# Designs tried in a protein design chat: miniprotein binders against Protein PET54 (PET54). Part 8

Target 1, 293 residues: Protein PET54 (PET54), of Saccharomyces cerevisiae (p10834)
Amino acid sequence: MKASSKAIKLVLDHLKSTGRVLGSVESGNSATISEKTASVNKQQQLQEKKPSVLQYRSYNPYLVKEDFLSILPENLYKKRGQFTNELDFQLMKVRDPKYFQFKDQYYLFFNDYNSLTEYIKLTKHSRINKIRVKMTPLAQPLPTLLTKLQRYSKNLYNAFRSSEQYFEGLNEKVDVSGEFTTNQLRSILDSVEEIENKSVLVWNIPTKLRSHDILNYFWFYNIRSSFKIYWDDEMKRNLRFISFENSHDAYRFKRNYHGLLAKELLTLSEKGDAADYSLEMDDSKILIEHLSE

## First folded at step 18 (miniprotein)

Design J2 (from J1 with Q19M)
Fold by ESMFold2, last read:
Structure J2 (fold): chain B 293 residues (1-293), chain A 102 residues (1-102)
Amino acid sequence: as target 1 above (293 residues)
Amino acid sequence: SDEVRRLLERARFLLYYAMWLIRFAEELADQGDYEEAIRLFNEALEILEKALDLLDQARKKAEELGDPSLAEKIRDEMKEARERLELAEERIQRAEQKLKEK
C-alpha cells in the first residue's frame, strides 16, 4: 500500500465501513497519520450525510450529458471550453445490475453539495423535451451507489465473457475499493462503456434457437457471447444478451433486426429442418437495445 | 421469502418488457404507423396488468410473513406500474386522435 492521499483515504473508508481496528500503520509517523485520518473522518462523515447525487426520472433512455447542460442559463452555457467545478457533473444511465435494463432514471454526480444545490436552483423551471425537470437529491450514501455500479460492471464483464461466468458471478461479492473520488467513478463508467458499445439486449429471439444456432445463423457477425438471461414460460417472452467483438456489429445488428417479426427469423434460419413453431411462434416483435445508445 | 422474491423478479421482468413495447410503439407512432402503435400499446397494457397481479400476490405474501417494510416497498412498485399503465392508455388516446385527424 503506498502512502498517496488516495491510498490513505481508501484505507480510512474501509475501516469506517467494516469497524475493524486499524493496524496497518504503527511507525513513528502515527501522530501525523492520526491527524490526517481524524480530519478526513470528519469531512467524510459530513459528505456521507449530504447528498452529492441528483436523480432524474425519465422513460427516455436516449438522454445524453448535453441534454442536462443545455437547460442551464445561456451565459453559463455560452462559455465554451470552461466548465466550473460547481457545475461539473458525471452523468450515469441507471441500469439493472442483473438484466442490464434501463431503470427509467439517471444520476448526476456532483463534486459537492453546493454544486448540486446550484444546479437545482438554475434548472427548476427548465424543460427537457418539453417535460418539466424534477431533480431529486438522492439520499443513498455514495459508497452504496458505487457498490451497485461495480455489481453492474462485474455482471456485464462476466456476460461479455460467457454465460457460465455471468450466472456463477451473480451472487459473488464485489470488492469495494473504498474510494469516494470522481476518478473511481469515471474509471468504472469508461470501462463499462467499452463493453456496452459491443453489447445488445434482444427480446424475443425464438427460444428454439440455442446459442449454437445463434452463432450459425448470424455468422456474418463476430459474436463473442450469446445467451438467454430470462425466459417467461406463461407469457412466452425472453431476453437474450449478445455481445460482439466490435461496436459496428452491435450497431448494424440492431439496425437490421429491430422490429422484425420473430417468426420471420425462424423462416430465414432453417428451411428443410422446420422447428416446431406451431406451438411457440406468435406475432411478437424482436426488440433490440444497443447498450451504448 | 423465496416465493416473494420469485414473484417480484418475474414482475420486474414483465415491467421491463412492457416499457420496451411502449417505446417501440412510440417509434411507430412517430413514423405515422398509428394502427400498429395502438396494437403494441394494448399488448403493453396486458403485460402491465399481469405484472400488477404478480406484485399484488407478492404484497399479500409479504403481509402474511409479517414484513410490513417489504409490503410497503411492493406497494411503491405497484404505484410505478400503474403510472406506466396510465402512460400507455394516454398514448393510445393520442394515437387514436391522430388517426381521426387523417
Scores: ipSAE 0.776, ipTM 0.906, lowest interface PAE 0.8, mean pLDDT 78
Fold by OpenDDE base, last read:
Structure J2 (fold): chain B 293 residues (1-293), chain A 102 residues (1-102)
Amino acid sequence: as target 1 above (293 residues)
Amino acid sequence: SDEVRRLLERARFLLYYAMWLIRFAEELADQGDYEEAIRLFNEALEILEKALDLLDQARKKAEELGDPSLAEKIRDEMKEARERLELAEERIQRAEQKLKEK
C-alpha cells in the first residue's frame, strides 16, 4: 500500500520539479569557435520530428492494445493473449480531462516514425471489430496531446482522492516543460490505469442519494471518493464519479447496478421517502462506466 | 461569455449522455430486446437535437460577441453532434429491421 502512493507522488512531484530542470547552462567563457557551424546544426536538428503518434477514431470505448495487435500479419492465426508486438507502441484511450468521458479516439505512440509507417502499411486493409481500419498520423502538435494527457492524469488523480482536490485542481496550470521519454509516458499511462481500474462514472444516481448517503447505502463497498461532476436540473440527469479502494468493488458495482432503473435503487433504500421524487427521474436507467474498460 | 460557456458545458453533457444511452441501447439490441433498444435510441435522438440547439445558440452568441474563433470551434462540435445523430438513426433502422425479422 505505501509504495504505490509514493510512486504516484514521485510522478506528480517530478511533474512539478521538471519545470526547473532546464538547467541554466553556466555561461562558461570558452573561446570563439565559429558561430556559423552551430547555427546550421540547430537548423538541421529542427527537422520537424515526423509524427510518431497514430490516431484511430472509433465510437467503441472498449478497444484494448490486443485489438490493435490482432490486425498485424504476424498475429493473423494467433489467439487473443498470444499476440506479439514487434512494432513496440503504447495505446492511449482519449478521455475528456474534466468529465472523463471517452472522446471517440485512441492514440498509438510508436518509438519512431518508421515503426508508425510500417504499422500503417501492415494494417491498411485490416478491420477492428468488423470496422475498416482508418488511422491517421497525429495532426496536432505532440506537446498539445501530452498537455491533455497530463491534465487528464492530474484531474483523475485528484478525483480519486476527493471532490475538493478535484474541483480545486481544475483551474491549476499544467506545465509540460520537457520532452516526454517513452518511459515517462509509460509511467503516466500505468498510473492512470491503476486509478481507472478503481473508478467508475455513474449516470442518473438518484439525487436523494447525496455523497454522504452513498457511503451508507453502499456500505458493502470500499468507496474512496464519491461526488457529482456535473448535473442538469432541467433534464434531471447527473454524472457522478465514484472511486474504490480496489478494482473488484468497481467491477461489482458496475455489474450490480448498471442498467437498473433509478427508482429501483430508491425502493431498495428502507427509507420510504420515495414519495418526493419528481416522477420524471423515475424511468431513467443507471448507466455505469468502469474507466478501465 | 459566461453564458456561452454554460451553453457549451450543457450541450457537451447532453452529448456524452446521449452516447451512453446509445451504447446501452446497443447492449439491449444485442440481447434481442429491440423494442426497448428503439425506445432508448429515440430518447438519445431527442437529447442530441437539444444538444444541437444549445450549440447553435452558443454559436450565435459567440458571433454576436465578435469571437469567430469560438464560433468555428462550436461548428466543429455541431458536426460531431450530427455524426452522433446519424449513428443513432442507423442503430434505430437496424433494430427495427431485426424486430421485423423476429
Scores: ipSAE 0.677, ipTM 0.870, lowest interface PAE 0.7, mean pLDDT 83
Fold by OpenDDE base, look of step 19:
Structure J2 (fold): chain B 293 residues (1-293), chain A 102 residues (1-102)
Amino acid sequence: as target 1 above (293 residues)
Amino acid sequence: SDEVRRLLERARFLLYYAMWLIRFAEELADQGDYEEAIRLFNEALEILEKALDLLDQARKKAEELGDPSLAEKIRDEMKEARERLELAEERIQRAEQKLKEK
């Protein structure tokens, strides 16, 4: 079984395992015992778990964990690859669960609030790519964030399989049952990374290229799935998802076609009847995001 | 309403596209192609203005429907769209300055 099949299975098995409905405790009948006092304490234990997640807003989609480690005092004189992480956090790039677009945000998941607070203290005057660091504790409930991450993971997995599975899966409820652990987060992120490494988002592929024509047109690439996610006919803009059987093809696809004019892409296919297609095609550039970037 | 949803979906799509134009224009500016970068930043501005108009339409309809919570969420999205407009304007000014220095 290829490595790809195992990670995909891990995502599925994780998505299935989180769906364990704790069994219906049978409503045993009887005992009337009057103890009024114990009810008050359970409401207080919904102590708003102090946020263990930092939010960083940035328009730069290419930040990696090393960029957030590099600003720690302990790493000031270290080279990339030598950074230490005593505070142990996980980085997540925030993407739209449906359109897979970067949301101009990163989340840093710490094990506890003290680690988060120490990171803020250590980085308060630091800069990432010349921009002053401004991180804020995430005000959103962790379950809401996890629901979005699980939705993203599920939708990306479905898109990686087929257009049909993507569109059908958009309407499915994602149940976030159980305690979220750092290990579960890591497992989801690792599993998404493998699919992201094989997946691109493509703007402005000519609308004349139907999803089946794309496979034939790009015959030099081992394309797994290709479909339009969204389009605007008035603006003549469209967003496509393309997945590949390997990350090398995804990388080459970006390298070869990113920044080309949409009209130039059509002229590469048509040896013959190029004449009639020329007039109406938008001078739009093909823009390609590799999801692992 | 389905109409508010459609307006928001279209506005968000345009916002995503505008950000991709900005990123690609930044890549061109970094390569020293300031003229083409400025052209694409201006296209991004026009798209952002259209996205803001669609968001404002959605806001007004949410208010008409008596959903002030939705209207507030849309105002937050409009704020984020304005921040992107200011970003594109800053990038144009920087590229124009670099073009004059060349």
Scores: ipSAE 0.775, ipTM 0.907, lowest interface PAE 0.6, mean pLDDT 83
Fold by OpenDDE base, fold request of step 21:
Structure J2 (fold): chain B 293 residues (1-293), chain A 102 residues (1-102)
Amino acid sequence: as target 1 above (293 residues)
Amino acid sequence: SDEVRRLLERARFLLYYAMWLIRFAEELADQGDYEEAIRLFNEALEILEKALDLLDQARKKAEELGDPSLAEKIRDEMKEARERLELAEERIQRAEQKLKEK
């Protein structure tokens, strides 16, 4: 259990440390290498690296990499789990860095622009879940997207640890120093997935259940952290983050409580002071998102 | 301003909640519970309308503050909220049709 949090910290600490270009000033000797002034005006046209990222807009939060592979011509007659990926891309689900909510978008990260253009060409007339595929190259600079991903990963890591670390970390600057390699992107995505597998978002948990009371109420779950992210007292709605020490508890928690009436959760508590629930919260459903789904 | 920020945060929260209601209502409709699905889609519509009102209030305040760039960003968020309203209306019509076929 302690090893996973250490790995995520190492990735985040490595992302912080790689900003130091340790220029080793080797004290190299005085050799009089002649001033051949060849002013090769290589105008390195910084050819603005053509975007290697595709954006896909969808209201479906449950798309996986396999859904994007299934639409390739090479996979047309293959079963799930048998899909090939010659173009090699990474999938990112776009979530809000603060509220962890799905933002109706996916990004496909290709190794190069040619792979991206080939994928567009091969999938131009395809459908994902009966919806016509419409993908667009990323119009925003890649560093802006990577900054958002780092903010998400940091906030998710902080939330997974404690409420205090989450709220303190929201105002911290995220420095994106240097070019992200494909391996660094993969390492961040893998670390995010590991936390998402252990984390749920919960709508409409009764406000009387304080964070301490939740641990006692759900005593059969290995809860790591539990706190309100946001609440609206006028609409009587709230969003809570809950993390677990294992993914099985997260899965069981969703399965057991998703779709229940908020009032039904209280009647399961043996404490008979059910009287002072304001009737208007009574008909709200508990909605649970498992973040890896 | 702090007021524009508060209006936008509240509107965004309502937009996220409305989308979760839509998703849950879709799950109920897929189970054949069209009556409860329609009820929850209508609740989602009312929440989306409230979110649009909060966004319009935020837009007006951004214009009063002389921040046209913020006002334009809010107009883009209002467009996304309207697209979600149209989605919920389409889901209601589909569920009502399925309820008549049952």
Scores: ipSAE 0.671, ipTM 0.868, lowest interface PAE 0.7, mean pLDDT 83

Design J2 (from J1 with Q19M)
Fold by ESMFold2, look of step 18:
Structure J2 (fold): chain B 293 residues (1-293), chain A 102 residues (1-102)
Amino acid sequence: as target 1 above (293 residues)
Amino acid sequence: SDEVRRLLERARFLLYYAMWLIRFAEELADQGDYEEAIRLFNEALEILEKALDLLDQARKKAEELGDPSLAEKIRDEMKEARERLELAEERIQRAEQKLKEK
């Protein structure tokens, strides 16, 4: 038939071209350049699409992307971890935009709905930390998600600069022009990562320790900003934001003080002072979240 | 309304704190410090009961305002809070059993 004739002609043209290519480096370079250019353009087009979002609820704030990759079937996981990106996703830990607290959930952002659907099918009987996974497509409208994420980013950036900027910025409108795309998501997540690495949230630093007391007591750390975000008068519990000039200080601050009895912090701060704060404090523990964990 | 928003904000804040108490208590129990873990789990229960009370007040106010969609969202949050309370109770019983099995 005529279709078979075209196929044979195509093969013959290839053989003729191969016979001449031995003496030409331009043909090889052109093919290589064209392949690289097409690959880059394809990746850019995928990053400009709206993500499909999968929600995973968990009380564990320490999950990382590998935890979500390792529950894929072993055969597919090896192929996926080596060279294929068909199930690629971006992982986001969901935090409260005002208090920066972990909201017991993660979002997985897939490039398209088919990838999201396939991930659900492949993991529906899997477990993370012995808990059967229940992955659910996010029902929340994407513009609402983008607004929350932009609000989080702005509030965190302001908190890193000063308490005044944080509190002034809480009521400012956030510009969310345009569509929520994979590229926009990545940009926001990248911009907050450096600040998160240098920041901690601290429960129950004694409220008697004002900002200048905190800076003086922790003078061995390069603290950039420190202020109380919230105080509950009835339960006598508070949350403080502390940022550092470097991530190592944030890490070691948590290592040194997480779980310390709040009274013990007052005792440690009493060099040369006669003040006794221990009788007013209950037996609260200092609990610390490093935002990059 | 502003009252419902304030109740929800406070309840959410207490839920964040309770979960950190539970996480730290679980770490202590994993290290074998069951007495302190139980104390912290019990503190988390107190905080969770207060958060549930605030959510219930917010739900009742949402119903008074004639906002059934908001009341339904609050009921969902109360269900999640009760799950955290049940988790803490389960962890207490597990830790108490571990103390007896010595």
Scores: ipSAE 0.762, ipTM 0.897, lowest interface PAE 0.8, mean pLDDT 78
Fold by OpenDDE base, fold request of step 21:
Structure J2 (fold): chain B 293 residues (1-293), chain A 102 residues (1-102)
Amino acid sequence: as target 1 above (293 residues)
Amino acid sequence: SDEVRRLLERARFLLYYAMWLIRFAEELADQGDYEEAIRLFNEALEILEKALDLLDQARKKAEELGDPSLAEKIRDEMKEARERLELAEERIQRAEQKLKEK
């Protein structure tokens, strides 16, 4: 279900103010909850909460929740869009928090350990896109994963605004405070998806197209932010982030320029003195990732 | 070390780019453009080799600095880079076979 635009805005506003994706917005009702000194004494053995997260390694960046539902026995004879989900889980694509690149991994977040174990049992012999399913319980502590997700969400949110906010925010501490609820996780993932739908990663934009020139060159797009994340001058390769005010522009941008030669993009710009620019033309292809894909 | 950090950042960048080349070459192969797919898979191999060289330099520097924990993390990243080389080689072999069948 798409989160309401209001819920997304609240999470984004909270990310802006606190750098914390997970915090209760203190509703300003000053109800004086009396400090009842609940006695410290129950050593509730922190029963090591059994992992409720599955890890799936894959080089395919285009897997969706439906691909993980399709392998359930109940769905074997159903078409896409007719899948049932009795176990209820959330899917997360793992991306690099700094470079936004896919890290060849997915996480499935289950409500409990029993749902996770049942999913493993039901899917143990299944295949996703002809590849044998090999899912493993999360090997790292859940707080470590959540810290990485919050870092990704914060850096993506900063990149979506400006180059300056992105680079300044890279050194900011990300705090994972409180218990992580299923609803909080959903709200983060929905807020990430909203930005990803408006954002692209672009390889091999010609170095001659400066960040300010990109806005003029792509005048037909409502570009919000555009900057180089990283570059290698020896290999003549570069990675750029571009965000748009709407998802339709992001989609059109990928469709129009993905797979073009970098040199073809330069020739489309030059109404003028085309003669002298021939020698340093990168024969590389422009590769565009729409982050929601 | 700033030197180790720079080597690792550069290697990681090249690893990400090589994976994008592999994915795009797969799209071309799926369209039946096996010649261009093979060209791009070979470019991805060269980039992955360069990434491995940078990682090996970073590993040696981490060992010289007396940071065995960092050297171990770099060895793990080198393993991931080798797995990507094997992937690209398998893709080339499949595309070459398909090109011979056409």
Scores: ipSAE 0.677, ipTM 0.870, lowest interface PAE 0.7, mean pLDDT 82

